# Designs tried in a protein design chat: VH-VL binders against Cytochrome c oxidase assembly factor 8 (COA8). Part 162

Target 1, 167 residues: Cytochrome c oxidase assembly factor 8 (COA8), of Homo sapiens (Human) (q96il0)
Amino acid sequence: APERGAERRDTAPSGVSRFCPPRKSCHDWIGPPDKYSNLRPVHFYIPENESPLEQKLRKLRQETQEWNQQFWANQNLTFSKEKEEFIHSRLKTKGLGLRTESGQKATLNAEEMADFYKEFLSKNFQKHMYYNRDWYKRNFAITFFMGKVALERIWNKLKQKQKKRSN
Key: E = the ipSAE of ESMFold2; O = the ipSAE of OpenDDE; V2 = 0.75 times the mean of E and O plus 0.25 times the DockQ between their complexes.

## First folded at step 13 (VH-VL)

Design oc23 (from ob11 with heavy chain E31S; framework fv_pabinafusp; at its last look DockQ between E and O 0.38; V2 from the best seeds 0.60)
Fold by ESMFold2-Fast, scan of step 13:
Structure oc23 (fold): chain C 167 residues (1-167), chain A 124 residues (1-124), chain B 112 residues (1-112)
Amino acid sequence: as target 1 above (167 residues)
Amino acid sequence: EVQLVQSGAEVKKPGESLKISCKGSGYRFTSYWIGWVRQMPGKGLEWMGDIYPDDSDTTYSEKFKVQVTISADKSISTAYLQWSSLKASDTAMYYCARQGWHYDESGPFGFDYWGQGTLVTVSS
Amino acid sequence: DIVMTQTPLSLSVTPGQPASISCRSSQSLLHSDEKTYLHWYLQKPGQSPQLLIYKVSNRFSGVPDRFSGSGSGTDFTLKISRVEAEDVGVYYCSQSEHFPYTFGQGTKVEIK
């Protein structure tokens, strides 16, 4: 099963989950969402006849995945921490306890939380812009190498069929 | 792990049709030729023909081109060998095999992985 | 059709002794890519054939280095430096240069 095949990195909030693909998989395998980033990790299938260009593309995709996982794990952690601090601060200012009578964490209404969300988004605007720019750069590079790999495969097909037609 | 798994043994009467299968796994099925090889009881190996699954391009041995049809369904990584009307002389073990190829080579070289074989017995 | 002729057709070998099998093709197996499309297969009793040597001298993955291939043009040789019990079976040379692909008659290797 997918979740039983996964090993999470508990000591690294920005870490990527490890998981095992199905035994007879000949395609990339997608795991369960990472605990910290909420992104599904991809374990890339390595064919027995992988070319150097295919290896370069795979490593680029793996590096991009790791970068993406680290970014969102850190962002989610920061969001959760600052949200909790904001709620804690506002409840103290109102003279309210941090937990309800049922032992659950006390919360603020939607209107009160709107200020936090607005401030958080404004504060992180440049960080998200830089993320988007780097994300597009990385995906452009991946697309470029995907094109090169596709051309290599067409060339290899032509070579095989030319030998087949030759006497 | 590269594997070719063939359909099970068949017992048929002369005149019947038959289609046997060969399913590839552990590699890019569309990138390799799949060949069919016949071995009559107690005899050697005979190449029947092959297919490139990406475009179903086929090559047949002259001896077999009117006797059988080779096809493939790349969506399920499966190649097929088919007879419209079996004869007792078709009794044999039939192997599918992948023609080896490497990214730095000009063409396929030998049959690098073989299926377990499908025994076809045709008797009245 | 290209005729592949193997000699001998049968060998009885004491374990640890060397064995040699010859294969001759009726035409050259050299392609314009400067590769020679001659291959060697082993079929153990009750099993599918398995690739031993491809393109004259290249050992396939997992094949012990006691197996070696050599030759050029129309004359080829498969050598086993020290025959082991697991090496019994029928050895076939094959060409994939000309259509139809053809196999030799086979050489049966038995332990004495």
Scores: ipSAE 0.613, ipTM 0.837, lowest interface PAE 1.2, mean pLDDT 87
Fold by OpenDDE, look of step 14:
Structure oc23 (fold): chain C 167 residues (1-167), chain A 124 residues (1-124), chain B 112 residues (1-112)
Amino acid sequence: as target 1 above (167 residues)
Amino acid sequence: EVQLVQSGAEVKKPGESLKISCKGSGYRFTSYWIGWVRQMPGKGLEWMGDIYPDDSDTTYSEKFKVQVTISADKSISTAYLQWSSLKASDTAMYYCARQGWHYDESGPFGFDYWGQGTLVTVSS
Amino acid sequence: DIVMTQTPLSLSVTPGQPASISCRSSQSLLHSDEKTYLHWYLQKPGQSPQLLIYKVSNRFSGVPDRFSGSGSGTDFTLKISRVEAEDVGVYYCSQSEHFPYTFGQGTKVEIK
């Protein structure tokens, strides 16, 4: 029995377009949409006086962003592949060529494509549920650390504040 | 690199209003107190007041509380010192300065970075 | 206000010789965190003040090791082990323990 070669799952190359913000910027920057995920990456500013808590928050945001980029890059590739396969399969079943007599790419009607979308969503429902769950968990953690950082900043401000002489 | 760049020298008449600026760069502007320090010609340094740009919390020396207004625009990393009505006695060099601090240290380091100063001359 | 008193107000020093400036505060600058909030600045001729020493004895970044600060409570000293031509200017002690911030009168250091 010929060993069916393991289809190399074309993992989207992790080439997040390295949007380089201006070197002198003291702000977070939003890059253009990534070509695979269609998500806009954020370049996070690293302050010269970054606390461990701020660093942890930044890393958590970066990790969450990378996770999200990878998920959607893979999802979009899967979607595109399955969509093309569906179209080809349906055209073949109809006895239609991949190209029309005019040489245009043969397309399915909106109703047939609706079936694809329904099937795709049904098939990926559990995956989307897990994604949403993990998305909420990550964002909750980020929000929690944002709160901690905010408190730390208040405390740091107060530490720097001059004491009024108790007259 | 941390820098504070102040507006240029001003020549004014008594009774005129004036607003000078101090732009911070190379650091998180909102996380440091910015102070204003006056130096009269041939005299020492006098702290006028400071501002925390994040929430515009402002503190004044009693000597200057009614004489000047300190403000900040965090969107452009700029602090301001303003007079509503200048006096001849306001003739001085004015410095903005960052109050230095570190997250693992207690309290401030003093003024670790200074602007180049703005000379204000008030003459009839 | 806290009065910062510097002595002397003027100092003429031969290059290579040591210099010492005293600063006395009218009240203790020791905080409850056991830190003392006394700082030293140098204003060179025609320039802005620059931080030399913070919290009594800590050299600011880029400050030569010939500068040293000492003291406690109300009495503080800035020492220059070997005065150089670039050390000419007005030295100020300052406190940030009590509101408002206050500076000494300044000590003018000149080269003989």
Scores: ipSAE 0.753, ipTM 0.898, lowest interface PAE 0.6, mean pLDDT 91
Fold by ESMFold2, look of step 14:
Structure oc23 (fold): chain C 167 residues (1-167), chain A 124 residues (1-124), chain B 112 residues (1-112)
Amino acid sequence: as target 1 above (167 residues)
Amino acid sequence: EVQLVQSGAEVKKPGESLKISCKGSGYRFTSYWIGWVRQMPGKGLEWMGDIYPDDSDTTYSEKFKVQVTISADKSISTAYLQWSSLKASDTAMYYCARQGWHYDESGPFGFDYWGQGTLVTVSS
Amino acid sequence: DIVMTQTPLSLSVTPGQPASISCRSSQSLLHSDEKTYLHWYLQKPGQSPQLLIYKVSNRFSGVPDRFSGSGSGTDFTLKISRVEAEDVGVYYCSQSEHFPYTFGQGTKVEIK
């Protein structure tokens, strides 16, 4: 439980929007395979009466969800790969084997692993900065199209009734 | 597949209250007006009013506006027709129906999908 | 209120023969968007109404080609080129241009 790098809080950015992604998307992003997933996927219905604007919004949300899940999947993979490479490199420099006499993978002590964590955070700082920037851009676009869809739906409500108030 | 499923037949006495339901499925319930249509035994069709479930904006035919209440619960995709005090003359079949429309066409198509009807019988 | 008047109120038709139903509104059904909001429904025995024709002449999905609608202003016609057994029931015209929405009194179509 040693002190680690700063944890990233999943909070809405101030001054932009408090819009949160769908709960199902969050569970799929961090959930294990079927054994751990409590949620059954719901197939999104795409009715024939979906306007081009509504379609654009839906696709932006889908793309953002995929982008977000891909980013964190790649970060987990990169963390694992760089961790093993760091351990392998440090063991090789010390002239030590990759496995203990018991057959378990050899590892480094906590002080040595602290060097890895510091280097990993430093190497990946720029990636997280670009991720945050892109998240702001995507959130703005989604919020903008949500507003346009809301206005379109008001017009469509009135279009379905002719002279509602004048009669 | 678009479906409107109504609650079952009712037998009531004059003065009693009643609330019948219409549950929509297979489409975006909040994007369509839902109308109520009365058909008295052996008679034609009468539009009673409608509701837009998203905001509960409601329109009544003047003939029916003091006799019934139209409401909706969009969280369960259901519209309602309600009487506070039934009369024998309320004996009829009651249909809910969806106002048809498409984003690339102007104006309504009329009622494109209908519920199966709810028979309400009010007798002494 | 807009009165919708159908003629005839009843038809008996030999199978395979054409049928024609007239509908007249007490006011024009033409809207400012230059479209006319007159619709036709069929209520088969023991069933709910079903949409046949919307906005005068447009067939609703799944409606056979033998059904056609025409007319303008206040005078409208539904035609069935060859009446079949499944076409029996009561036909209603309706309007959605003026509140309250109103229906014609119905035309009962039977097979002889």
Scores: ipSAE 0.585, ipTM 0.846, lowest interface PAE 1.3, mean pLDDT 82
ESMFold2 (binder alone), look of step 14: mean pLDDT 92; pTM 0.947

Design oc28 (from ob11 with heavy chain T30S; framework fv_pabinafusp; at its last look DockQ between E and O 0.40; V2 from the best seeds 0.57)
Fold by ESMFold2-Fast, scan of step 13:
Structure oc28 (fold): chain C 167 residues (1-167), chain A 124 residues (1-124), chain B 112 residues (1-112)
Amino acid sequence: as target 1 above (167 residues)
Amino acid sequence: EVQLVQSGAEVKKPGESLKISCKGSGYRFSEYWIGWVRQMPGKGLEWMGDIYPDDSDTTYSEKFKVQVTISADKSISTAYLQWSSLKASDTAMYYCARQGWHYDESGPFGFDYWGQGTLVTVSS
Amino acid sequence: DIVMTQTPLSLSVTPGQPASISCRSSQSLLHSDEKTYLHWYLQKPGQSPQLLIYKVSNRFSGVPDRFSGSGSGTDFTLKISRVEAEDVGVYYCSQSEHFPYTFGQGTKVEIK
């Protein structure tokens, strides 16, 4: 069975894509960028001997990825929609059509678009500030549990080797 | 799914060297002991030794420690069994097997997954 | 070396009837962790061995509940409540308490 890349079947506009990792992989697999968030999804490897602590870490990482994907999918959709509305509004104010004589979509120059970018960033400043705070909070939690899992693996190795040497 | 895939059958002459392989997949290879078990034609099973791939720590049956070398390369999830000079008496089926363990166990509990075997025939 | 002795060496069973295999070790297989390192393997014709039961009585994943193990110290038994055609092969007891790890001679189970 061949591997599959990102696949969107039945999702809301801001929903996540489905994708498949390579068969028999024992590592996390990174997919192509999601259409909405433009972030690469990670499919997490689940070992057959997964401890409760490892499961907690994996679920935390999965939840953080989903939170991150949804945030940026929503932000990108909002940006795209507001950008098109801004362009249409400015062209209408200038008495220009939405397309050039060649049939191309009419665009604004960089100086005109600077007003939109400035307004969009200002409008979303607090949202992005809280995103950064939550991102760091989530990363601290993930790092903490990664440390606990690493210690658990060391202890498991010691148990296996001690039993072996006890014989 | 946990799998151990071994290299193909070998036909050798006495005195030749040989190295056979066992590739693990579907699990964290470096965290499990990999054992080698010999089965002479029409006979039972004999444990030869095993290796912990994370640090290449080995244990050998006294009978086999001079006859063979066990090694592993965890970067490619592969364990090896090697002879410097084969004898006709080395003719046998060789199995690799993973020594199972569980996070809530005190230690490993036996060979839970086995390779398909590598038939080694040594004749002149 | 720890000697593992199986009885009988060969067994012919009518389908649906029970079967019992005994295994005796020359020394105790009890570890200081209160676990007994006695395991049972099945090698079907032309196949690799497969784990049936580990540490005396624990069925390995996917092993039917018609298989059961019991025993303590040096005397152990593998029971099959109703033998099926898929159960034919050679059964081995094994110990991993002492080095070198050793196996019994094997018990061949056939259908009459």
Scores: ipSAE 0.561, ipTM 0.808, lowest interface PAE 1.6, mean pLDDT 87
Fold by ESMFold2, look of step 14:
Structure oc28 (fold): chain C 167 residues (1-167), chain A 124 residues (1-124), chain B 112 residues (1-112)
Amino acid sequence: as target 1 above (167 residues)
Amino acid sequence: EVQLVQSGAEVKKPGESLKISCKGSGYRFSEYWIGWVRQMPGKGLEWMGDIYPDDSDTTYSEKFKVQVTISADKSISTAYLQWSSLKASDTAMYYCARQGWHYDESGPFGFDYWGQGTLVTVSS
Amino acid sequence: DIVMTQTPLSLSVTPGQPASISCRSSQSLLHSDEKTYLHWYLQKPGQSPQLLIYKVSNRFSGVPDRFSGSGSGTDFTLKISRVEAEDVGVYYCSQSEHFPYTFGQGTKVEIK
């Protein structure tokens, strides 16, 4: 699964399959892949002295993550549903039952399934193009606010040092 | 919750070196000045100096400038106060404290959070 | 060095009565940003100092509204409208306008 729309600030070592952020961490954390979307969620840090600009950035990143997870969870469901519908339709056209004599689901061979994969890609092309457009729009906005937050932090650093330089 | 946790009490002899620590948690450590304040037995408070952990910008009181070294390691959210050669007159309680600020305020506060103190005893 | 002079040095107060502590600096604490960098701390027995009032009159988070600060230039006052048992300790004024930063000598507040 693609990691589009998920942001990384700090990463846990890749050798750990189950991950919980440290208590009162001061950094964002990247968790393991979500079961349904296969995307790695970010666990966002909320600083004690969070500015409105920092809050806006954090909420935008959270909203984008939720949007991305929902899209891929729905896409995986649609894929599974349309795959089963295609198999059932082709089996019925061939006069075959939905189950074999052993009770297992009847299926199509790889060549027979190739028509499904081509059809699915074709049907969903526009949906994925709109997703890509929105993904890039969201990413651009996030990057823009990350820049503004960086400048705000420089300003706050200078404010704290201003008094010492004037002595 | 903002916390500053200092290293434990020390008993030393004159001429020995010492490095005490102050570990910050619950906030972005590198974005706040950390100051060191001495309190001699039965006496008031004396500012020794401070450090900005992000770039290690350090300011010393002239009284303490040659007696101590202030440093920080922002990767472990820890500030340090260090003597190369302790004197009996260094016997005191030493506090670290964070200089507070808020994004919505035009200037820094005083010291808004303090460590629990480190008692240093230098006996001949 | 800026000398911070507190008056009185010791204060015995009946619970529920008001208290005032004066702090005088040897030079103005007014900065060019029009803020005055005078702060008040309380050190309760056996504890670290804690911030009460910053920049003359601003109560720090969690400080009861019976504490108030006032003053300008070189003369400052901390007032406690009704002293309670938990208010005992040593009160310090402090300046962070001039290098080095300095504290007053402290005012010990006791309950009679």
Scores: ipSAE 0.513, ipTM 0.773, lowest interface PAE 1.8, mean pLDDT 85
Fold by OpenDDE, look of step 14:
Formats: C-alpha cells, sequence, structure tokens
Structure oc28 (fold): chain C 167 residues (1-167), chain A 124 residues (1-124), chain B 112 residues (1-112)
C-alpha cells in the first residue's frame, strides 16, 4: 500500500513583523504591509497606567489583528495557487505551452481571467460571509470596549473636577 | 520614563509678553492634568492653575486668573504658560508639574513629576 | 483659601538623628471618598520639588523608607527616622482637597 505522502499544508509562517517601534514612543505604530496578508500590522502602545479595561481592549484588538492577518495570508496563498493552476489548465486545454515563442510566461486574456475570478469568488463566497460576520462581531466588541474606556476616562477626569468644584 | 522639560530662562522688560513651555514625555500626555506652580525668589510654592490637555479644560487660581493664560498642544505634548504684559513682580521660578493618578487609586495623589523650572526675570 | 501652616520653619538636624515636621490645615482635608488629600514635597537646593508622600502616608516611588507621613483631618506630620545629608532642602506640605491647591510655608532642613 503506497504511503500517501502527507501533503505538508504550507501554513503561511506566522511572520511576526520585525517592526519594532521606538522604545520611547507613547503611540501605536503602523508597520509596513505584511508580505503574505498585505495588511499593515499595528504595534499597540502599552501605557504605564493601563487600566484592566484598557488592557482588555488592547488584547482584543491584538487578537483581532492576528486573526485578520492569518485569514488574509491564507486567502492570498490560496488565491495565488488556484490562479496559477487555472492558468496552467487553460493553457493546456488550448494546446499552448507555458511559455510563448519569445520565452515569456504565457498569460490568459482578461475575459478568461474574469472567469477565474468569478469562479473563485463563487467558491469562496461562504468563507467570505463567515469572515465578514466574524469581522463585524469582533469590531463591534472592540467598539464597545472603546466606549467603556472612553467613559472610564471621562469619569476619572470628572473625579478630579469634582474636588475642584466642592469649594 | 516620565519627564517634563521646560523652556529656558527668560529675561524680559515690564510690559513685554512671554510664553514659556513644558513638554511631557514618557506617558500619555493628554490624560494627565498639568499644573503650573510659581516660586518667587526665596519664597514658597504657589499653585497658579492647571490644564487637561485632551480637551484643554483649564482651571486657575483666582490670584492668577487675569494675569496668565494656560494652554496646551496635545499633538506635541506641550503645555504653555503665557503673560500678555509682564510686571517686575512676575520675577520668579515657574514649574510645570503633572498631577499623578492611578487606576487603582481614588483621585489624584499630588504632583508626581515636575519640570526643571523656568526662571523668568523681569527688570527695567 | 486653605491655609497650610508648617512648624518649624527651619530645622537643623545632626546626621543619623530623627526629624519631624508638622503641618496644620485651616480646614479638614478629608474627602467624601474617605481619602485625605495631603501631600509632602521636598525641594533640594537648586532643584525642582519632588513628591515624597501622597495622601498622608503613601510613599511615592523611589522614596526611602526613612520617610513616613501620618495624621488626620487637619493635623499632619512628616517624619524622617534617620536624616541623611541628601535630605537637606525645603519640605512643603500641600493640600489638593480644596480649590485652589495650596502649599505650606516650607520647612528648611539643614545638617548640623
Amino acid sequence: as target 1 above (167 residues)
Amino acid sequence: EVQLVQSGAEVKKPGESLKISCKGSGYRFSEYWIGWVRQMPGKGLEWMGDIYPDDSDTTYSEKFKVQVTISADKSISTAYLQWSSLKASDTAMYYCARQGWHYDESGPFGFDYWGQGTLVTVSS
Amino acid sequence: DIVMTQTPLSLSVTPGQPASISCRSSQSLLHSDEKTYLHWYLQKPGQSPQLLIYKVSNRFSGVPDRFSGSGSGTDFTLKISRVEAEDVGVYYCSQSEHFPYTFGQGTKVEIK
């Protein structure tokens, strides 16, 4: 019985963007686009006086970012692979080589590629629906916590003001 | 590290305007009250007023309300103290100071970090 | 305005000996949150003030254990268990309970 070679699912390496913001920065930093996801990572600032609520918000944002990076890295890889396979298949069906007479990589016309995009979108429609749903859920949660943090900040400020008004 | 760095010493004449600065670093500048404290030569400390940089909410001591203007630019983490017309009696050391607070503590706990001071000399 | 009265106004201490500074406020510094907003500062010669004690008895970060604060209502005390040469300066009590914030007259501590 031939040992079915376990297709090593080329999981996109979780390329921790080596972008290190300046140590003295008190701001979030945006890194260059990731090579796999094409998304720009955010390096979140950790304040000295971070509240538990602020910490939760930061962690939620970070988790959401990581989730998003992984999704698009995998999606882009899948897209690239399927696109290449489609091109090869169509060229073969046409009796065309992978290279032109000039030695250039043979390409399909825009109409043929439109078929690929349509098929790809149709095939991945459900995946994109789930992604969108989860994206909205995560962002709603983030927004909710942002609101809470904003209220906390207002409250802290008001406590200081109340002492000033009591005279 | 939290730091407040003030502008350099000033020598002015009576009637001149002056604006001194205090730049904060190492913390979220917009979320802490910045106060100004005057110290006349050989005298004690006098609170002049403070500002919350996020919304520029400003409070003054009645003694200083008409004499000075406190402002802030949160984009560059800088607070300002300004006079429209200096008097000889304005000769003093001026300190900016952060009003400290912690999430786990109730209310502010005084001025936890201070600038190095700006000496203002007003002489004819 | 709240008047903060310090006693003594000057103190000469032998190194290694204890020191005590009293501060009295004209009104209670107890807030509705049950905290008392009295603070102590040290201004060393030629330097800016630095926070020593906040809310009567809490040492600020980096402040040596030889410094302690106590008191309630209107009467407060700063104690130095063993005065060192680096403790030379002017000590100020301050209140942040009532507007405007006010400081004591200062107590000058010198080494004999």
Scores: ipSAE 0.729, ipTM 0.881, lowest interface PAE 0.7, mean pLDDT 92
ESMFold2 (binder alone), look of step 14: mean pLDDT 92; pTM 0.946

